# Ledger of designs, part 3: VHH binders against q99177

Target 1, 341 residues: q99177
Amino acid sequence: MKRGESQAPDAIFGQSRAFALSDSSVNPDVIEYLKSVRQEALRTNAISIKNHMNLQKRTRHKSSMYDDEDEGALKRHAISPSLIRLQRNVEIWVRWFNSVKATVLTNAYEFTGYEDETLDLLLLFLKNYLEDMPSKCTTVEKIISVLNQHSFPEKAEEKEENLQIDEEWAKNILVRLEKTKIDSVEDVKKVITEGDKHELVGYNQWFQYLINNEPQHTTFHEKITSKQLWVLIKYMSNTWIKEIHKKGRHYRRLQDWLFYILVHTPERVTAEYTSILRDLGKKCLELIQKKPVEAHENKITLPKEMAELNVEIPAAVENMTITELTVSVIAVNYGQKDLIE

## First folded at step 6 (VHH)

Design d1
Fold by OpenDDE, fold request of step 23:
Structure d1 (fold): chain B 341 residues (1-341), chain A 123 residues (1-123)
Amino acid sequence: as target 1 above (341 residues)
Amino acid sequence: QLQLQESGPGLVKPSETLSLTCTVSGGSISSDSYYWGWIRQPPGKGLEWIGHIYYSGRTYYNPSLENRVTISVDTSKNQFSLKLSSVTAADTAVYYCARQGIDESYWKPFDYRGQGTLVTVSS
């Protein structure tokens, strides 16, 4: 993949384009979507500029005393109190969030992936286990064949014997391998390193999973693929954020998931993904503006695992809602500041 | 293969400044796809994020340590460093330098980490 020429940040999206819109490989639907988003952003900015210009014109009018002319109540579109709150606190909130994100991800390191040496030992253990099976199906034979293509380190057998791995691990891995197309040792490594990524398909399955499972850092590595993460963000934007905001039946669980989703969202994303985030930000902003008081009652809480990591909520963040945090993070971290201006 | 190696004194006196350097080999610090950071693990405690630096020199610090922490990068040496001022016994920990992917294509938090170096704060 050619080192993407550092394109100048898009003035509207605040990020470098990950791809040239003129590239033939770009989905036309994506282009159209981005155009629509851009148009919306321009409209929003135009309104903002117009409001600022109107404010500047108002300051120049020297109140000459006399003329009773009916100053048509230029309804100073008073910036909503909710927006003012966001503008005042967004930097503090995002700074805190970024710290939390870093802390969570730091602690996740111990749980993510195997060292190459360890992985080799696991592969060796698996190989030996499979070879020792009294009966082998075609799939097992294929896996053994693939593993035989791997160059194991010298004295790996001695080290493997010292590794406290039980046969139950191998059995479980085999079940996963049987469900995966295995053509190379890299595929096997992927299955070992990637948790049982039962790909949940569809809104209902994901919803049931979220409400019945507490989010954990490891879940995002073991169960949620990059693609699935964005599916979840879309569901959040289209449906779940409303439930969170109105404090529906599952709002606490969904809030915890949203927090983790934000933590596990990459910092640098494509224009396509930026658009998805922007949509979520817009939805959050809309909800905040419609029901600011109710939103304020839904204060941020840390997911259980984060609390266990001794992550603290400072006083400056104590009254923040997850919806406010979401739009703030999107605005600042993903260059969508126009959402809160 | 990318390798990170911590270097610095293993013993620091109270109120002094802890200084560590991370030497990166097998990759460039000047990549725009990664943060380069420091984490630590006090005895019997979990990992704590200290801060990280972007190739441009932009730094991010743990708010709890922000006033005492300075992270810098030397692209010519392919190194980045940590300074922690006014150390106390609470700063005794194994210190790790680490890389964090920030791009969607490289999104892997702290995918590479050094072996760690124990720094003891004692009189």
Scores: ipSAE 0.334, ipTM 0.743, lowest interface PAE 2.0, mean pLDDT 82
Fold by OpenDDE, fold request of step 23:
Structure d1 (fold): chain B 341 residues (1-341), chain A 123 residues (1-123)
Amino acid sequence: as target 1 above (341 residues)
Amino acid sequence: QLQLQESGPGLVKPSETLSLTCTVSGGSISSDSYYWGWIRQPPGKGLEWIGHIYYSGRTYYNPSLENRVTISVDTSKNQFSLKLSSVTAADTAVYYCARQGIDESYWKPFDYRGQGTLVTVSS
């Protein structure tokens, strides 16, 4: 890959123009997405950029001709061995990761959500419960109205009795429904299928939670909101990744969480979120370069749930570290290839 | 309401090609926010991801099945299909077509799936 000239980072995506979107190894879907976002951003900002091009005529002060013979020793920045390793293995590692990601996410049906039939029965139960309420507020009436528009399967009433649904369930669901704008049956289904998200607040609470709990797929659906996911990524980038790399006291647990965070990170993200990921990637890269992982000391380990899902570590990824994986995933899946070039 | 429906033969002979089609209704397959894919559940086993396809036609396959799997999309019919070649008894499973959200704004992996169709591989 011809290292194109060090172009200034793209203002929109924080990446170098020369490498980030042109590399064939980058996910083409991501490239297309990023191009579209860029185009849209340019369309919206085109009005403002006309004005700023005029100001950068900063007066190159003619600093005086001191002939200092800049022996510009083209310090051929010898590509670090660590970077070479990344370049050689990135495709294999990312392929494996994507497979693992798909495996974990596929098993979401085992942990979260209901079969359509079951969901219909739950909806029916909820409907009946709400209709039987002695007093109904406007919100409840609205929910009932929405549920009445749903076509329930034949004999659903007979089957409902078999599910032994507790009224307490309906009460709890109602509390959640009251906090949510409900315009359709789909909204109700969403509330039913979504777990009770507990909002952990602050670095310390999250840290304590992570170190004391194993990551599970269901946790990301039940407890971690989209916003919180990015908070965790920031914490990982700023603090926890160092502990992982140094094999601190909680490095294994934090590593497991990082793996799951990556698995549960959306594939297509905004420029803002891309920037956050890029920062994480940069931090990982810096750590890798500063302390090259002795090939055998910090091998990736599988979280417990992944092992239970029969995820295997092939020989090609056996010596891979979580930091290497993180950089690789960010580089390839999120169009940040310049991180490893 | 989005609906996914699997269709195809319930019986396939060994060494033949399993072919299934998923028909999507109540939504467009030409969305840039979703992958459209296939998962299966062998009897007594957990769910296994087979692969998925993006609206552009880009495919992603389970490495364990990559050599035997072909997924295609027909945007005009709002359908996508699975072909699994050289089937064996190990490929007997309930097959589901599913949608996976991939966009940050629509992040919900495998939020919709079909009812599933049993495919038995037998002579």
Scores: ipSAE 0.212, ipTM 0.676, lowest interface PAE 2.7, mean pLDDT 81
Fold by ESMFold2, last read:
Structure d1 (fold): chain B 341 residues (1-341), chain A 123 residues (1-123)
Amino acid sequence: as target 1 above (341 residues)
Amino acid sequence: QLQLQESGPGLVKPSETLSLTCTVSGGSISSDSYYWGWIRQPPGKGLEWIGHIYYSGRTYYNPSLENRVTISVDTSKNQFSLKLSSVTAADTAVYYCARQGIDESYWKPFDYRGQGTLVTVSS
């Protein structure tokens, strides 16, 4: 039913704030918490393609702008200076990476649901929005009836009146509620909390999500399942690592995502999953040896969340590329050291 | 105020080339601050990014479409265009042209878009 909006300075899909940031009566952590989750949910809804198609259908392509063409037929095999660089640095680079991984997994924010007080505020806003609608279908009246059975603390009414929650959030929640059987307040709470967690399927949806969203630790808890992580690793191996290595248009964003994918890859994996990692490692090594990366042009940078956690890049690491890190991590942490020998 | 307007045929036969033009008014396409892009929305589905172009001619395309897509710019006419070759019914969608700021956060990749034009691939 919904159509694209007329030309305006607003975002394509009518982006909006979760809570007013200037409300001094609301805990700043609550505001920050809700804003980040709401904005991710709104972005996810805007790019929903509900295709359950086979992901491997997207491996075919032809390109003349990529460095996937060999220039000559004759080649001599010699020990590459890039390989020697890997061998000399792998221990230091992986030790640094393991420290970063520990910092992110231990200290980064992870959404595990709303606190009860925050849920009460969201439920109250939704109830007030629905009650103020000029025309109410049977489904809306049923939802209001369910919400009327919930006991709201008096202080929630005072705080909700001081908050500037976006009506577009309520509209989006209502759309989702209409697609779900609602028998209790707990059903409404579930819809509010879960959002659109598993909507993304297929290469195109994931590519658009990655280029339009900064990686965060919480995303690997809320949005990306374990199975989808391995799909993303395959996309990295088949397509995105080349874009990163040649400093393509989205290289900074894709680099940040690869860094977070490595952080969230499980320590113990089956032989099948080890083979997937090995394929990525081989592609990285091929790129490093064919066109060595200048340290100044393609060196690793910290994603925003890592910088906020006070992660720093020491001198021993400052000229490493994400491609070099990827091979090093796969070789050392996943038992594939023959890649660098 | 910046305005983007799509134009082109609403019907395209399978295996032919879809061709659209975006006319920019209220601003200059020759800006070092923006990319000019195409997105589409198939019926009942979410938005799909097709690609964008910098006014100097530098392009980047969605890898899944790269073999079939060409985006070009004509700064003298303040226009940019999309060609999508070898179309099938899967390419039926509402097509939008859009502007993206180079330094904008990745949460807000497009700050302006056209009204959209439906292109149907049928026969």
Scores: ipSAE 0.000, ipTM 0.103, lowest interface PAE 20.4, mean pLDDT 72
Fold by ESMFold2, fold request of step 23:
Structure d1 (fold): chain B 341 residues (1-341), chain A 123 residues (1-123)
Amino acid sequence: as target 1 above (341 residues)
Amino acid sequence: QLQLQESGPGLVKPSETLSLTCTVSGGSISSDSYYWGWIRQPPGKGLEWIGHIYYSGRTYYNPSLENRVTISVDTSKNQFSLKLSSVTAADTAVYYCARQGIDESYWKPFDYRGQGTLVTVSS
């Protein structure tokens, strides 16, 4: 508890007090990283100031016939009680969400892959299946060559005879291997340790899946690919967030999926993916400003699985809506603070 | 064969700093493919993520602990470390070091962890 430097009131990851960077017990690389994170936050503020100045220049050269539009734009951004509410609460809401995300993700994932012995048996079964194929394409021959680099315990061959492995498993693994560049046995191991992914295609199949299934952590780890995650975010932005905000049909189920999507979105994303998140944030802000709701009416609830993990909504954040949380997380965690400035 | 091994004192007095080191063998921590992290499990409770570090020194911490936590890396020794300041009895837990793959389009779980070491905070 060292008090020192003055800082902006916004604290990322729950930092509300000044950090004493002169502590000699702190690793210098950590100090330099913390300085770079602070500097990046200051650069975000500078970008916001520049955007504000550009907006003022554009407003200056508009004709008198657009005077009503200038009032409408100002009313939508500067006067909205819903925007002021976001600005006042964003830090507390995001801090809570980040704590929940950290707790949920570490409790939801298994640390162990297959035991080395079990993985060796699976590799041996796959190797034998591929060697017995009557016709082998170049890809199969390459996979066999890679598997020949692996040393199998002699007892693994005896245990493989007793292991109940379905040839259908091997066929499915081969299909997945053909989609992957395989340079080493470690690449084959990665394919084996990943679960089967969904083959759902298009909006209607995904919508029917979501409304009929509760989200679970295993679904995101084992069944939904990274590309499918971003497809779901686009569906949220284009269609489902409006249904959630207005308590339309299936709003609770879709809200639960949105919460898990936010939890499983990585900390660092590409510029392309950041743009997708920004579109969702803009839609959330539009909904909040155009059709404001009382917090007691649409307050967030947690998916059922999270109650089993002892995750709770504290009184300090209980009146938040999922739409408000979504834009807050996008603004703070993904560098889109101009959405709520 | 990749191995992660925790080391450090098993007993820490209240208000002092808990300090642990993870030694990585059978692989390099200078990989651009992995984060190196710390997780703990208090007796009878669930796992709690503490934070992780990229080999360049960039860190990410659990917000509930960030004011007390420092994670560092020493690439020349193939080690990374945890310091948790101002400990209390609530910090008694089994501490694990762990490896986590990096994917900028999808969050990945930890795929390897050490055996764990019990750290008790008491007089």
Scores: ipSAE 0.006, ipTM 0.371, lowest interface PAE 9.9, mean pLDDT 72

Design d2
Fold by ESMFold2, fold request of step 23:
Structure d2 (fold): chain B 341 residues (1-341), chain A 123 residues (1-123)
Amino acid sequence: as target 1 above (341 residues)
Amino acid sequence: QLQLQESGPGLVKPSETLSLTCTVSGGSISSNSYYWGWIRQPPGKGLEWIGHIYYSGRTYYNPSLENRVTISVDTSKNQFSLKLSSVTAADTAVYYCARQGIDESYWKPFDYRGQGTLVTVSS
């Protein structure tokens, strides 16, 4: 008798230390299940908070007898945990962003043309490329004639031997020269210096460009037109922000581009452009409410150029996502505060 | 200072129902910020989540147990409870009640738990 009849220790004397699901003794299947339930719990909590708030505001609801809207029962911007976090932090996050924007726009490199020595090397490389062509039309012969009038320093030939200029560059310059009236070396220099704005067309070309190139301030200053900027904002809203939020294959690169797009979005925009920004803001809010990001993996990273400018990340910003920053900037800097109220 | 305390019988016969109550002190069970849950650890095995309940009464259960589990809340007594029906020896474990955070940014699924109570299933 009395065999195996024991009870747990007296619970009245204390409380066990908190534990985390990262404890290796926790069944991995439970961890995965709890992560999925966390997503549903956050959705459920939003509904419960709305119902609790409605009880506290009984007078407003008693007067509404024609509420047949499907979305009237759940409004993601009302009182969800994601929205409360935005409301708490929006001023500090936007203030930080504005300081970063000012630093980039004031201090980052802007291409202002080639130095004379570099331009001489480019001209010499182009001349040598054209002279070596097996068949020369009259336009090519005229360009060679113009380049022969230019006096190259003897040191340019020495440096050109060690320079790795892509022959594809020369082919592209020739195409542009053939479309331009060329009467002097200065005309050739102008074509070389005035790079084309990006002639990228359509989603796939832009996507490939973005994933293969770091964003730089000079790109937005010298190469991306105003119309192209708004095309990129629409691609962000429709497609890339989701890739960023779920941490897809290229999310860090696309995040860097989004950061620079925000920096270079004009201060003053039309109602049409404001509507485009609002759509991006609504998409960002939808994503952070539907699929929350784990806080311990939510360290902000700066694009390479910003890091080289020694932009500092204060503690209040460390756990901000780019998705949260985007909504915050749109709400505050573009007059869309109702998104986060 | 929040405290969770399990109570209930430590011995249950096979095929009967295991019943446990968790008393919450130093805080309100009606919080919008938390779920209230049950977890267990069979001897020599890892922790197993049983289920949890939200203050509104909405429940979520481990699918492996869901047809045997009922979790309920009594907000007037600041308590929540577990019933696990048709128990077998496999249900012998240390049972813990726990608080689970819902903060979207800093969710810590188990930031507080009780001391645990051993429940043995035997004839």
Scores: ipSAE 0.000, ipTM 0.232, lowest interface PAE 14.9, mean pLDDT 72
Fold by OpenDDE, fold request of step 23:
Structure d2 (fold): chain B 341 residues (1-341), chain A 123 residues (1-123)
Amino acid sequence: as target 1 above (341 residues)
Amino acid sequence: QLQLQESGPGLVKPSETLSLTCTVSGGSISSNSYYWGWIRQPPGKGLEWIGHIYYSGRTYYNPSLENRVTISVDTSKNQFSLKLSSVTAADTAVYYCARQGIDESYWKPFDYRGQGTLVTVSS
């Protein structure tokens, strides 16, 4: 078992320990991707790394401190029981999680996007609704004008009548359209397809949203942008994970959100985003080590929607905490295995 | 435009192996940005993930089906296939092949899916 030499933290990935990239427990695809990203980063920052390596060569003071063999008792830092637990179960937990993730995302397909034909029918419905309005403001007139530029399929009217769309949908879409600069039919399509992406700004708004709303798969497509996802991960890392771990007032809701966040986190991420995830993993590990959760007290629960999808919790996962799951997923799926070694 | 098309028998006998092929057109399977997978929908039930394959040949399976499922890829034909062994009536479903983005730039789970093919398990 070659003792992975504690290499200096990788400036690109924030990794403090060189782990064998050949570990079978790490997703090889992710490793390969990370290597590629690293290579790209090295190419782009080659000038800066050469400068840093040259600076590190200068400080190689020959501290010949080789001599004092003081056999100080290699206090075999007894691996914390919590860490042992993680190491033993991480593969099973992550496998289960990946299955859940795939299941959730599979079912999300039905909720994500419209076929072009359906979208055309929706546009037609919207157009007709707006045209039939007794009074039209300048914004509505503009939207109608834009929609009139769209070429609708032949017999679209007949098909539209068969589409069970209610006026309430059109009203809601109109509200969103009024808040958006509409210059083309593509803008309208975007509003229809992207959901109400009213961007929540700041910690307080997000916190209030999370505690007052149950997470759903569709929320991550309709409400949460990619950028916002990472903001949430940062908030989770800096604040909410502590509340979850200590079973604060909103720990169940926040736990559900964390689960969905993990599900909706891309498998391949940049070095920057990897660093953010690593920070979350470190925080989780710190919490686990400080206060090991007694297996029976903080059993993982599935968010309501996932439970409705008939996702089961196997016996091997039953005593897992969301914090343990989080660090496990980060360690294995995102090539941060050194967190649990 | 990317298109996925399922092909295979619509009827399979109990205990036999269900075999389906997905033909991909308008894009290459040999991309590092996507998984290529299979999902199914039993009558009256929700969608179930079966598994997916990476271009490298790495496979991921639903644990509930892992022992019966084999997914393979043929990059030369731009196809990937599903084998499900020892089928029962419970395996009757509409089967879909699908693509899943895995990169942050392409993070759109199952952004493309075939039309689906009904496979009935009956004697």
Scores: ipSAE 0.281, ipTM 0.721, lowest interface PAE 2.2, mean pLDDT 81
Fold by ESMFold2, fold request of step 23:
Structure d2 (fold): chain B 341 residues (1-341), chain A 123 residues (1-123)
Amino acid sequence: as target 1 above (341 residues)
Amino acid sequence: QLQLQESGPGLVKPSETLSLTCTVSGGSISSNSYYWGWIRQPPGKGLEWIGHIYYSGRTYYNPSLENRVTISVDTSKNQFSLKLSSVTAADTAVYYCARQGIDESYWKPFDYRGQGTLVTVSS
């Protein structure tokens, strides 16, 4: 199910699914691991310590509500129950997130194209679907004629009977074939393998794409560039996080996308990118303080791909919202801890 | 090129201590960028992470094993080792030593591992 970018296969990659799915192969109860890595980076890694100190110095020079010397305004300094909840849980929530991130980045499927046997099965399924259509226009008849030129192995016919290929897939392929000049089986193969290569530009196109497609790890290799990832983070900060928090029409889909955006955000970022993340964190904090979240409302759910990887939500995490996770990850993993102090 | 090689007895009696050493060549174990770890695969089962160590001596263990496991490092010999006490037949497995990166933007569990060595627990 997965092929790495290395030219020589690592024997352990053939078993990577088992490694990432067992508690023994992923450091369960990650508290001490994450704490120890951060402490050692501060003490023994001069380059990382220097970069961390620069982030801490920038944070300490930012305005903070807690630096106010006016004690006569005790009412203004009251800490909301939602902020206390964040402060108590942030470490365990981020540890869980980091383990999920590791599982997704290591074990999730990456599409690298079809092997010849798989492509033969897809072609055979398409041919059978088109032959069974009750009314065939000239274009469909031409496509069938082209597919008849292809020799299918006996094994492909046996395997096609055992595969569950969605008829909706065949319908979508036909729509794209009708838009393309088809002269050979290679033209059909090209349509099947290239997928949707439309470049997405602007808020409306991205919004329509996100609401109509589940997030998948492979999308961040095939569709979403590093530059586009930061555009999506800005859209989250400016608009979509509010829709998620208030349970707008597409909130479940948008929260799944936010989860995957966090998973694919680089661990080391420039000051400019850190500022973008900080804006998102501030918006998340604003939303959770404005209306405290009940224990069962808007709690995080696993996107389909994560559930298929046997990711589990432990009791300590079960009532966390994606908004709470987002500010927690930004605070801890990106050096913005003043957001939750 | 970096190489990791496991060594130690292939047979261990029940209730005794399993001891393995990993020798690192083609690179230095004294690195602020890596952890050095042990993984095992029992016959017919998935991989199980045992623990790892930073070159300063700081260790992290799988909670299911932590009362029986000790990992240590000897920087002067460019080696790290595993001791697993009170072994039973359930500890029969192929044992691998491995290197794990700390600062990678794209998380991968291990970037180099040894060939592996079968350890059988039997009377």
Scores: ipSAE 0.000, ipTM 0.128, lowest interface PAE 17.1, mean pLDDT 72
Fold by OpenDDE, fold request of step 23:
Formats: C-alpha cells, structure tokens, sequence
Structure d2 (fold): chain B 341 residues (1-341), chain A 123 residues (1-123)
C-alpha cells in the first residue's frame, strides 16, 4: 500500500495530484487526455514547469529539528470493508456500465439532432440572416465573427436556398444566442441543437422536476443543456446523493436520474468538470464508508427505458448500489482512481 | 462531408468469421475527439452496441461479444474493421459503422453512421 504521498495541490489545476499518470491501472485514454489538458493549461497560464519545480525545491525546508519521537501508534487505519469491496469489483462494474452507456447512447441518439450537413446549412442561414440585419449589436457582431470562422461545405449556399427555413427561426435562435456566452461555432451549434429549453433555474425547480418526471434520453437532449448537466451533478453531489443513499422518499427517482446523468456525462471533460465529478465521487465514498449499505438493501435497478433495451445485469453487478457505481465510474473513467485506493 | 461506408460480405456461414470494413471519407479517423464503432440491429430487435476503437488502437467491446469481437483501425487507409468470430443465426443483423464524439465540445454520440449492411448468417 504505497503511502499516498499527500501531493501538494497541483498549482496548475488547483487539485491534488489524484493519481500518478504512470499508473497502469488508469485508463490510458484518460491519461492522454489529462496530459493534453495539462499541457494546454500550462500553455494558457504561462506557468513554466520549470518555475514550479523550483518552487517545490525551495519549500523543502528541512525542518529537521523537532525529533519529538512521539511514537504515535500508526493506527493502521484498517481499510474499510466497503473500500475493499469497491476495489474488488470496480473493474467489473465499470466495464458493465460502459457497455450499458454505449448501448444506451447508441439507441438514444439515433434519431436525435441535426445531421452535420443540416446543421451547417442552419449555421449558414443564421449567418446570412445576421449579416443582413440593419442594426447589429456587439453580440451579433461577435456571433457573425464566430460564424465567419466556420468552414462551410462547398455549395452550401446553393443548398441553403433550398431550405425552407423561416426568419422567425433565426430570430428565436438569436434570442437564445444573446443569452449565451458565444466563443466558438460549437457554442452556436449547441444553442441550435438544444432547442427552446425552458431553463429550469435553481435547486428547487430542478428538484421538483426530477422527482416528478422520469428521466428519458430525450430529456437530456430537450431539457438539459451541457451547463445544466453540471449543475445537476453539483446538486447530486451536495444533496441528492445523500437522499439516495439513505433511501429517502425520492431515492428511486433520484437514482434513475443519477444513472442517466452518468450515462450522459461526456467521456472527456475539462479539469474543472473533473473536479466536480471528483467531489461527487468523494461524497459517494464517504457515504459508503459511513454506512455500508448491505448490498441487498439497495440494489441497483435500471431505469425503465434502459431496462427495455434488455441489458443484462450480471451477478457481479446485482448487488451494486448506484453510489458504488458512481464512485467507481468516476475513479476509473475520469482518472480519479486515488478515490478508491 | 463526413461519410461512413460499410463493406463486406452479406452472407456468412455458421461458425465462420464475419468481417466488415468501414471506410471513412470527408474526415480523418486520426482524431482524438472520436471513437469509431460498430453497432448492429437484428431483425425485429433494437440496436446493439458491438464495440468501438480509439485512433490509438484502444478498443472497447460489448461484454456479451467480447470474446468474439475484434475491432481494428488503419489510419493510413482511413478505415476501421470488425471481425466477429463463430457466428450463428443470432448474429444476423444490419451492421452499422458509426462515429462517437467523446469530447465535451463535440459531445454527439453516434452523430454519424453508415447506411448499414445486412449480414445474414445462413448455411
């Protein structure tokens, strides 16, 4: 059990080095991604790796002095049985989950969204509409600028003319764009694809929505923006996961939502979002350790829509809780393995 | 425009290996933003995920098929392939190759797929 060297928070990420990138147990794709993110962060923050190495060398103040031998009994904190369980099953659980995720996503998005070609035409239409506006605010100018950076397919203009898109569509999109920070064409695409999502604002509204609505794949497309997804993850981390774990009044519904959230969470996320997930993982772990739920009391159930896909639940997964799954997925898929070590 | 096209035999005998190739055009398979995968739809059933591959060669398989499935990528040809060994009648399906976005900025799971190719397992 290599002593978790309390690695000082990485000044670049503001997070403790959760895992050695050299750990063979970490998903190589995640490692590569994290490396890339780190490199990008280093580039953006002009933080010369050289300067950080020098700062770490300086603070090794040899506080040699206080030999106080207090033999404090290395209370070998007996690894919690719950943690042992996680360590034993994490690979199987995550493998199963990844399979489920892939299956669900395969079925969920088959009919959703615009084809890229269509989206490009919509973007072109929008661009033309905005350019033709007699008066342009700074926001509109910015959007036009962003759209001008997009490479449109050849003959897109010819195809656009054949599109029966009304100006009212563009007006509606513009209203949404004005409310959204637009830094890239991808942001514009997101606004177009997310439709008129009635933005549920605030914890209470989201909570009421979750408890009163069964999660569906279409919900994540129609109702939940990328940003909102992370808001939900935060709420889950801060409050709802406790209710799930304690089998509160709405634990089943919240559990289903958590499952969907996990399924619809992108595989590659920024350091910031990774931090959010890590927090959720930590909370899950804390709950598991405080009250080891006898596995038979809170077995994971697949949401109805997912169950209809005839996904098999192996015996090894039958006694898994959603809390255990959550921490496992975060640990393995998002390179936070130190949570379970 | 990105296009995916499945190619391979439409008929395979029982116990043989099903082999399909997906040719990608209008885009590079050597992207860190996507998985390239295979899905299938048996007659009268829903879509089933088979597996996918990252440009680095890392593969992910459906556990139910893991022992029979091999997915490979050829970046020089801008292709990736599926091998399914020991096929039975249960493997009769329309097979699709597909792209999956994995980056948050491009989170569009299975945003592109081929037209599909019917593979029938019959003696």
Amino acid sequence: as target 1 above (341 residues)
Amino acid sequence: QLQLQESGPGLVKPSETLSLTCTVSGGSISSNSYYWGWIRQPPGKGLEWIGHIYYSGRTYYNPSLENRVTISVDTSKNQFSLKLSSVTAADTAVYYCARQGIDESYWKPFDYRGQGTLVTVSS
Scores: ipSAE 0.386, ipTM 0.768, lowest interface PAE 1.7, mean pLDDT 81

